# Designs tried in a protein design chat: VH-VL binders against q9h9l3. Part 332

Target 1, 176 residues: q9h9l3
Amino acid sequence: PRKMVAIDCEMVGTGPKGHVSSLARCSIVNYNGDVLYDEYILPPCHIVDYRTRWSGIRKQHMVNATPFKIARGQILKILTGKIVVGHAIHNDFKALQYFHPKSLTRDTSHIPPLNRKADCPENATMSLKHLTKKLLNRDIQVGKSGHSSVEDAQATMELYKLVEVEWEEHLARNPP

## First folded at step 17 (VH-VL)

Design zc37 (framework fv_nivolumab)
Fold by ESMFold2-Fast, scan of step 17:
Structure zc37 (fold): chain C 176 residues (1-176), chain A 124 residues (1-124), chain B 107 residues (1-107)
Amino acid sequence: as target 1 above (176 residues)
Amino acid sequence: QVQLVESGGGVVQPGRSLRLDCKASGFTFSDYEMHWVRQAPGKGLEWVAVIRYDGSSEYYADSVKGRFTISRDNSKNTLFLQMNSLRAEDTAVYYCAKEGYWQSAAFLRYFDYWGQGTLVTVSS
Amino acid sequence: EIVLTQSPATLSLSPGERATLSCRASQSVDDYLAWYQQKPGQAPRLLIYDASNRATGIPARFSGSGSGTDFTLTISSLEPEDFAVYYCQQYDYWPLTFGQGTKVEIK
C-alpha cells in the first residue's frame, strides 16, 4: 500500500503590491498525525505582505528560515510516490511549483461524501474550519495571530480518515 | 492589469434562455474560483453561482438552482452563465467576479475584481 | 443563510464629516467580511477585506473594524467622491450574502 501524508502550506505576499503568493511555511504529517516536516521557508523574492492574520508568519520567523530551493527539495522527497492529502491542495502545489499526480492526490475540499457527512451541500467547497467543527467537534484556526499549518495538516488527515474507505473505493472504480 | 469583461446581456421574454460570457485577462484564470453576482435595478447585490478553478464542481444560489449553469473554458480564459427558464425576477445587471488570494486552508471569497456588468432584462 | 443588516439605510452628511456605517451578521462570521463601494452605473469596488484590511489603492481615510457579528466601516473625513452606496459581504459560509446597503448622500 502507498504511504499517505497530509500537507498544509502558509503563503506570504511578494511581487507588486504583495499580490503574488509565495511559500513561507510548510507542514507535513503522517497518517497518525505525527509531524514529518515543519519549516519556515524564505521566499526568493522580497516579502511585501506577511499576511500574518492568516499565515501566522512574522519577520522573526524569516531570520533562520530554509531557503525556498532547499526546502522544496526536502518537501518533494517526502511527497514523491505517496498519497498526499490537503485542503484545496492545488494551492499548496502551486506554491511549491510542483505537480503531483491526480491519482495520488486527495483534496478534502472536494470530496462529496465528506460534505454529506457534515450535512453540507455536496458540491459546495467547504472550509477546513467548518468541516473540522462539524465532523471532529474541534475548533481550529482560532484567534487573530494566524493559522498553524501543523494543526491544519493534522485536521485534514483526520477528516480524510472519516471517508477513506468509501473514497478509495470510489476512486478505484472512477479514476480521476 | 486584471480585466473582466461581460457580454451576452439583452432583452428576453420569460421562459426563454440567454448565455453570458466573461472574458478574463491579466491573471492566471485557471488558478481561481470564479463567481457570478447580480443586482436588480435599484436593488442590492445577490450572489448567484461559483465554479471551481478546474471546472469540476459548481454551486448555486437556491433562487437559480436547476435553471442556471455556470461553466468555464480555462484555455480561453472565459467564464459562462447559461440562463434557462428566465423569469421577470432574474432581471438584473450580472457581474463576473474574481476571488481574492488563497491563504493556507482558508477560502477568502471576497471579490477583488469585478467586470463592468451586463444587463439582462426579462420582460414581455 | 447568514443575514447581514446594514444601518442606517441612509446617511446624510457634508464633506469633511466622519461617516460610520454598521453591518451586523445574524451569526458569527469571524473576520470573513468585506466592504464594497458602488457609484451609480458602476461595478462595486472592493474597499476592505478580512474585516480590517484595506484593499490596494484605497485611501487611508477608509478603515474597517469589528469581528464576529458587529462590523463598522469608517470614513474619517468624507471627500466628494465618497458619496455612494456601501455594501458589506460575508464569506464565512454558503451562500455568500451581502447587506442591503447604506447610501451615503450629500446633505
Scores: ipSAE 0.788, ipTM 0.916, lowest interface PAE 1.4, mean pLDDT 92

Design zc38 (framework fv_nivolumab)
Fold by ESMFold2-Fast, scan of step 17:
Structure zc38 (fold): chain C 176 residues (1-176), chain A 124 residues (1-124), chain B 107 residues (1-107)
Amino acid sequence: as target 1 above (176 residues)
Amino acid sequence: QVQLVESGGGVVQPGRSLRLDCKASGFTFSDYEMHWVRQAPGKGLEWVAVIRYDGSSEYYADSVKGRFTISRDNSKNTLFLQMNSLRAEDTAVYYCAKEGYWQSNAFLRYFDYWGQGTLVTVSS
Amino acid sequence: EIVLTQSPATLSLSPGERATLSCRASQSVDDYLAWYQQKPGQAPRLLIYDASNRATGIPARFSGSGSGTDFTLTISSLEPEDFAVYYCQQYDYWPLTFGQGTKVEIK
């Protein structure tokens, strides 16, 4: 009944010494992995550290980037009322300054059956890169020019699909 | 100003228990995974345990698994380490440590701030 | 478990000299590598994270380089306060592991 999407964001460093994490890109894909949203986002504060190694964000991406307030509105319209899948998704929600209901949130970094399928300790928080390699035999986040939030969102949805039936049954019996 | 202050260390006999506390201030404690790292006298650093930002999952080094329990109270900005069935080889300075900045799904588990440590001596 | 091997175990130098410290991983850790400085009786202090990024407040004389399995910490010109033990740490995979340390001591 509820539609499902996957999200991945990229952050840059703002504030004193670049220690504040601010949203600079957001990608959202549907259940089949089709892109619903993918925009560079301009933080309201001066960018001190692009964190390019992880974010893939460079100064040129900010030239025509969507202002944070506008991008946030667009993103929240897509997420509201849907089951939202992410990896360490609490970070994406913090960057969006948004609270999504726990009952509609799926975090692939915190699903014990997924770790079990990967032959990883059930309680360890595993990186998206390692889970994708172990379970999908696919290398993501390759190279040194930063991550693709589209690639990460797509991988996250595919990982969730591996445990969807058993995890949805678990959540129905054990509501958050 | 970020501060982590450990307490609870002391001298205990083998087989007994001890609880360490770490009081955090100067940052949003509930935003970060927190760790315990120990160092035996004259030796190097050994990672001990981690707890998720919300306290919902924990993971341990094999050397302490089943004996130690990490927990947190976000309302009090406090991290705990319950140490049971202590052994001589658990003798170490215990540090609480904060993870670096948060990025979407890249886990950056380097430690930008450490407590000053609390000494635990397990001897007869 | 990923093993980090630091070399040399001890580096004896004079103030003003360049220090070059090595850290080698038993398998690739990509850029998930940090360096710490520890003085006697004190907690470790973060110097470098993500292989090459200097932490807040760390002097420019400290630099990190390398990727994959071979990493280097360089101190371009040693100051008296730099004589300490240095540890590398990987955070690519569980469990988190540290090197055994390199002691930089006065010659």
Scores: ipSAE 0.823, ipTM 0.929, lowest interface PAE 1.2, mean pLDDT 93

Design zc39 (framework fv_nivolumab)
Fold by ESMFold2-Fast, scan of step 17:
Structure zc39 (fold): chain C 176 residues (1-176), chain A 124 residues (1-124), chain B 107 residues (1-107)
Amino acid sequence: as target 1 above (176 residues)
Amino acid sequence: QVQLVESGGGVVQPGRSLRLDCKASGFTFSDYEMHWVRQAPGKGLEWVAVIRYDGSSEYYADSVKGRFTISRDNSKNTLFLQMNSLRAEDTAVYYCAKEGYWQSGAFLRYFDYWGQGTLVTVSS
Amino acid sequence: EIVLTQSPATLSLSPGERATLSCRASQSVDDYLAWYQQKPGQAPRLLIYDASNRATGIPARFSGSGSGTDFTLTISSLEPEDFAVYYCQQYDYWPLTFGQGTKVEIK
């Protein structure tokens, strides 16, 4: 009966040669897919690589973006105490500089029953795009203008709901 | 800056075992999936195995499945490949390779850094 | 598995000439394609990722293009150090696969 949300973050490249992933957008949706949060976020460091093909972030989005410290506070207020669903979610938490309890974290890139339903190898880490196509018959992350973190968060929640009962039972028997 | 150094290669007879190590430095090892890629003498590249960033899951090429085991020790920044039941066809230079980065549900599994490789020769 | 076919198998060219290398995938791999250069006795070196992005430190004479099933690596004017074997690699599907390679050799 815990409240559940799904999160997806977009990163840009900062630091030497743009190799550091810094938060530039975050979307959070509730259990039904309604948007609770969706903001462009200004990194505290100089952006070297917008990674636009994947992130969808352009220089124009940074003009009115929420500063990282403010956005982080808003996001953490939403996540704290909730079950948080994401895809390769450890990357989102790293970008947020945040530790979320493992007992309240659900990673759709690492749920063997979900891969099994998709006729994919159980231990392979599958992309959100492929799982969504196989299980929801929906194309996401299309085109070359970047991903929609809202679309990704919504798809992630829907994927988790396909295995929710089975996976919550597994976690109750095998606490993380 | 970023370095991957393989070790453990050598000459072994068919049916025996060998373990390869790959020591990583210059990046946060525990944040990345790591791979093994091999190349038979005079031939092309063949992907061998991958391990999740935290070591909790592994996936293998069909040619090595059931014989090879990939593992990692994040406290030591070290990747391992335990090779059992070796065959002549496993003769190759073995490279450990670091994948690119993750971006919004997409894994960019191109290899931005490779080790120098370690030669494994399986012959009688 | 996705099969990557590189053509030609060998390109015999002189320094200063343009090299065009092809990589064809058996089905769409979107933009999840990389190119590597390998010299004898050395590890592969990343040149291009995401079909068209040059890796850090790679000279501007190298460019990648294409999407879906047909990809091209272009070297606008060959330097002596560019004579090597080139591999493409897809990362859209498991298992990860490489092309068989194109050898660029001096005439």
Scores: ipSAE 0.813, ipTM 0.926, lowest interface PAE 1.2, mean pLDDT 93

Design zc4 (framework fv_nivolumab)
Fold by ESMFold2-Fast, scan of step 17:
Structure zc4 (fold): chain C 176 residues (1-176), chain A 124 residues (1-124), chain B 107 residues (1-107)
Amino acid sequence: as target 1 above (176 residues)
Amino acid sequence: QVQLVESGGGVVQPGRSLRLDCKASGFTFSDYEMHWVRQAPGKGLEWVAVIRYDGSSEYYADSVKGRFTISRDNSKNTLFLQMNSLRAEDTAVYYCAKEGFWQSSAFFRYFDYWGQGTLVTVSS
Amino acid sequence: EIVLTQSPATLSLSPGERATLSCRASQSVDDYLAWYQQKPGQAPRLLIYDASNRATGIPARFSGSGSGTDFTLTISSLEPEDFAVYYCQQYDYWPLTFGQGTKVEIK
C-alpha cells in the first residue's frame, strides 16, 4: 500500500481585476493528521485581491513567503508516488500547475458512499464544511478571518478514513 | 472577454424533446462547473442543473430530475441541456451561467457571467 | 430547501433617493449570498457576491451587507438605470435558490 497524505491550499486573486486564482498557502498532513508541510507561498504575479475572508492570507504573510517555484518543488516531492486526498482536489492541483495520476487521487467531494453516509444526494458536490458537520459533528471554517488549510486538510483525511475500505475496494475492482 | 452564447430554443408541443447548446469563450471552460438557470415569463429565477468541471457528475432541481440531462464537451467549450418529456411549466427563458472564482475546499456558485438566454415555449 | 424572502415586493422611489432591499434566509447561509440586477429582456447581472463584495464594473453606489440569515442590498443614490428587478441567491446548500425579487420602480 502506498503512503497517503491530505492536501489543502489557499488561493489569492492575481491577474486582471484579481480574477486569476494563484497559490498562496499549502498544507499537507499525513494519515494521522500530523502536519508534513505548511507554508505561505509567494505568487509570481502581483496580488490584486487577498480574498482574506476565505484564504486567511494577509500582506504580512507574504513578507517571508516561499517563492512559488521553490514551494512547488517541495510540495511535489511530498506528493509524488503517494495517494493524495483532498476536497475538490482538482483546484489544488490547478494552483500547483501539477498533474497527479487519477489512480492515486482521492477527492472527498466526489465519493458517492461518503455523501450517502451523510444523508446527502450521492451525485451532488457537497462542501467540506457540511460533510464535516454531518459526519464528524465538527464545525470547521468558522469565523470571518479566513480558513485554516491545516484544519481543512485534517478534516479531509478524517472524512476519507470513514469510507477508505469501501472506496479502495471499489477502485481496485474499477481502476480509473 | 467572456461570452456565453445559447441556442436551440423554440416552440415545442408537450411531451416532446428539445436540446439547448451554450458555446463558451474567453475563459478556461474546463476549469468551471456550469449551470442552467431558467425564468418563466413574468416570474423569478429558478436553478435547473449543474455539471462538474470534467463532466463526470450532474445534479438537478427536483422539478426536472429524470427528464433533463446536462452534459458538456470540454474540447468544444460547449454546455448542453437535453430536455425530454417537456411540460407547459417548463416554458421559460433558459440561461447558461458560469460559476465565480475557485478556491480549495470552498465553492462559489454565484454566477459572474450569463448567456443572453434562449426562449423555450411548450404549448399545443 | 432554503427559502429566500425578499422585501418589499415593490419599492417605489425617485432618482437620487436611497434604496434598501432586504433578503432573509430560512436558515443560515453564512456569507454565501449574491445579488443580481435584471432589466426587461436582459439576462441577470451580478452586483454583489459573498454577501458584500462588489462585482467587477459595478458602481460604488451599490453595497451589500449582512451575514447568516439577514442580508441587505443598498443603492445609496438611485440613477435612472437602476430601476430594475433585484434578486438575491444563496449558494451554501443544494438546491441553489433565489428570492422572488424586489422591483425598484419610479415613483
Scores: ipSAE 0.819, ipTM 0.926, lowest interface PAE 1.1, mean pLDDT 93

Design zc40 (framework fv_nivolumab)
Fold by ESMFold2-Fast, scan of step 17:
Structure zc40 (fold): chain C 176 residues (1-176), chain A 124 residues (1-124), chain B 107 residues (1-107)
Amino acid sequence: as target 1 above (176 residues)
Amino acid sequence: QVQLVESGGGVVQPGRSLRLDCKASGFTFSDYEMHWVRQAPGKGLEWVAVIRYDGSSEYYADSVKGRFTISRDNSKNTLFLQMNSLRAEDTAVYYCAKEGYWQSQAFLRYFDYWGQGTLVTVSS
Amino acid sequence: EIVLTQSPATLSLSPGERATLSCRASQSVDDYLAWYQQKPGQAPRLLIYDASNRATGIPARFSGSGSGTDFTLTISSLEPEDFAVYYCQQYDYWPLTFGQGTKVEIK
């Protein structure tokens, strides 16, 4: 009975030598793939490394970016009480400085039936790109200009839907 | 400073067991997948095993599958490799290795830090 | 299994010369390729990640290029400490694999 959303965050490098991952974009989509939230987010610390190859973030995106504190409040209002789907979602929650209950969290990078359906090693953490290609026959994250967090969140929701019935039944019998 | 220190290597006879430990410091151990990589004397590098950041999932190279078990204790910042049914071909320096940084939807499984290695010799 | 083939097996050069090392993958690994340096008795040291990004503290004389199946590590002017074995590694797909190594030795 709980509503379900999918999330994908982009991080930039802050702190010494750019080794700290700070939130710089967040996209949230509903069950049908409609965008509920998509904002560039300004970290409170100086950006050392935009990590553009992966993040797609450039200086131009920071001009009208939502300050971290405000963006975090908006995002948490959307996530609270919902089942949240993500890929390696633990890192998205770290960037948000947020704890989401494990019982309401779904991580498509760690669902053995999903890997099995993709003919991939069940116990290995597979990339979103590979799972999407194998199961949805679609190429995402194309090119060298960075990822679209909207595209990634949509793909993540579609992947979860492939195993939703089986996995929800498993979780009901084996609560986290 | 990030540091990985392996221990537990030694000389063992074929068919016996040995456990390797890797003590981590200088980073949040529980945030990273951890790997074992080995190198036979005078040979190149061979990936052995990986364990998820929370210890909930493990994956192995075909050459060691069913014989080796990777595990971790996040409360002690320690990675383990239990090696059973050892063969002469398992003789190698074993390295504990840490993954690079994570970025959204990109798992960057290059190794930014390595331990010093611990030698395992399987012979009579 | 993705096979990485490094060439040449041995490269004999003098200090000050340019070194060019090749790594070829049996199938595309996109940009998921790293280069390591290893000296006798030591653990490998990361030089390059994501095909072309220099790791922290690595001198500017080291550069990586290529994408897909054909990758190159270039050392623009060899220093004495650069004579070592170099390995490439792909991390696009499981299992993770390394090339067999290229030894850069003094002429």
Scores: ipSAE 0.769, ipTM 0.912, lowest interface PAE 1.6, mean pLDDT 92

Design zc41 (framework fv_nivolumab)
Fold by ESMFold2-Fast, scan of step 17:
Structure zc41 (fold): chain C 176 residues (1-176), chain A 124 residues (1-124), chain B 107 residues (1-107)
Amino acid sequence: as target 1 above (176 residues)
Amino acid sequence: QVQLVESGGGVVQPGRSLRLDCKASGFTFSDYEMHWVRQAPGKGLEWVAVIRYDGSSEYYADSVKGRFTISRDNSKNTLFLQMNSLRAEDTAVYYCAKEGYWQSDAFLRYFDYWGQGTLVTVSS
Amino acid sequence: EIVLTQSPATLSLSPGERATLSCRASQSVDDYLAWYQQKPGQAPRLLIYDASNRATGIPARFSGSGSGTDFTLTISSLEPEDFAVYYCQQYDYWPLTFGQGTKVEIK
């Protein structure tokens, strides 16, 4: 099998009224959960809303942040040619302004067998925190200080591993 | 400016079908999960259905499951609700609703924009 | 299904008075809670999202507070246009649910 990584990004609000979601942190872990990449990323546009409750990003994190263009190049080098696992991963790819082949993409928010194991509606998009609690008996995204993209990427990889054999067989029979 | 415009409402008899359309403009429609929310005359709000940004998955309230089908056409910025086997209790104003801003793993399913609503009356 | 209970059902107040509206969830919804205003014949209008963030264009007299199971919408000094029905909504769990509404009416 191909090398597999998990990714999680954090976004801040830029643009008019802060409604545009811009990349401000990215974490990538390998199959075993070891960190391959974890950087704060400086958006090219003025940050209107840090969205700290969800992102964990504060003004202090932007001081030493990697500029978007540089970070994007580093991240894409890691992702290219690998199976990339994420939760609602289309949002991560939008923030990266990147297309990853569907055949190499795994979205833990859109795997019916995973929801079934969690006693959740198969067709509903479930949050990472709920799936992680139900299936791994672990509390993530705890408190009001924002999410850790490292913690989220690690949880995402562990969730995927619960259905990996079944889901890879499904994808072989039903190519994306 | 963001706009959502519903159409297709009307008076129908029990057991029949009706299709509602919602035309979206002013935002990247294909980036958002879209919802239908209804409100019976003089009553409160009831969530009806959601569809994933790419149209690949749908989820429904138990009260409409098996009878209603939500769908979308991203090339036309249009959301649909096909309502089959209509019952008197389906009488309501139906609103098309857009989710708030997107994050990586936080699903912020509050509705920052709503359509004007379209009235569906199921009566003999 | 998460049940949201709003209280009181009706608030009868005069312009200039403070309105305090309660929304209680049957189990924790963290900060995944929004408040809407609805006037007769109109669609709901978002007031507050993520428990305490004021939506764009919403006057400063509106504020949201609380977390977990107990939430409050406060209107510091009622204006004539504020007499309406108010709904809370949780989005932490499926299905999405709304409270039954609180009607703020003129005394």
Scores: ipSAE 0.826, ipTM 0.931, lowest interface PAE 1.2, mean pLDDT 93

Design zc42 (framework fv_nivolumab)
Fold by ESMFold2-Fast, scan of step 17:
Structure zc42 (fold): chain C 176 residues (1-176), chain A 124 residues (1-124), chain B 107 residues (1-107)
Amino acid sequence: as target 1 above (176 residues)
Amino acid sequence: QVQLVESGGGVVQPGRSLRLDCKASGFTFSDYEMHWVRQAPGKGLEWVAVIRYDGSSEYYADSVKGRFTISRDNSKNTLFLQMNSLRAEDTAVYYCAKEGYWQSSSFLRYFDYWGQGTLVTVSS
Amino acid sequence: EIVLTQSPATLSLSPGERATLSCRASQSVDDYLAWYQQKPGQAPRLLIYDASNRATGIPARFSGSGSGTDFTLTISSLEPEDFAVYYCQQYDYWPLTFGQGTKVEIK
């Protein structure tokens, strides 16, 4: 129904000893889970650590990846003016070097009613994997070849839809 | 150079309060969830509490829930642990600990850097 | 909560020998496991994260392996400075938990 998208990014390590997290892939899906964007992204800095176990990024994906500045422009055109759903979404926005209005941001890692439905502690930040298993009875992030940001974005949207009515009502009464 | 420096430890009687501080430097403090981990004399490590990067939510080990409060001041790069209703079993060295690198949908809560620790002794 | 059991409790070896330390989880923690070294009077030091990745500055003689419920820390040839207590830690689920420790001692 509403102009709402879900985002998930993958990061690689750049900077001294690979300790800086830089955007290397971004996936965006619409309300129904259809892919609107999915590109490998070339960081402007040298990649020290691909973090492949989690990111799924390998050197081969960087060969013809979209440069960061170009990818960022494409992504921001999709996000601007929409409600954006993510899991620990502040990390995605940091990697994009982007500020999205809090009133249009939904973070499934920080929605107490969602944790309550999952029979998890309301104040604990739960992983996407665990919430998806408990609430959707689905295993994501399976195997050791890295995560699919498309799969993660789709799961994130589905999780938000479980509390959408309740949470939008809460936000209307308690604006961020 | 990443540094975490704890302070505030000491000897207190059961039922009293104590506040621990942890001053961070060498990294963007506001980007990381921060933790407290303790170790009783001659014993192993026990996770105590975590606070979200922006200070908006906290989570605690069952042994300290309702008695301890974790907080942070991102403008001062400082992490706090307010310990109320202290018990003899709270006697431990308290470490502040920094999470590893951040990833979008995964939480990697290993501790790449620890403070040196501050000793809290609860005795009558 | 997820219980981590380390074995043996104490490992008595000489410099130059290979040390193999075990950590077993009560349920799968995937690859969300770290190893720490602690010397008397010091804070723990990260050795291995994500089950098998060596932390910055950690000598090549340290290696981690395993996944799911069974994990191993190996020190290929013990140096004098390696005699310490070693802890595993899982970060797959709340609360975060540590093993009880394995003491690697000389003689």
Scores: ipSAE 0.836, ipTM 0.932, lowest interface PAE 1.1, mean pLDDT 93

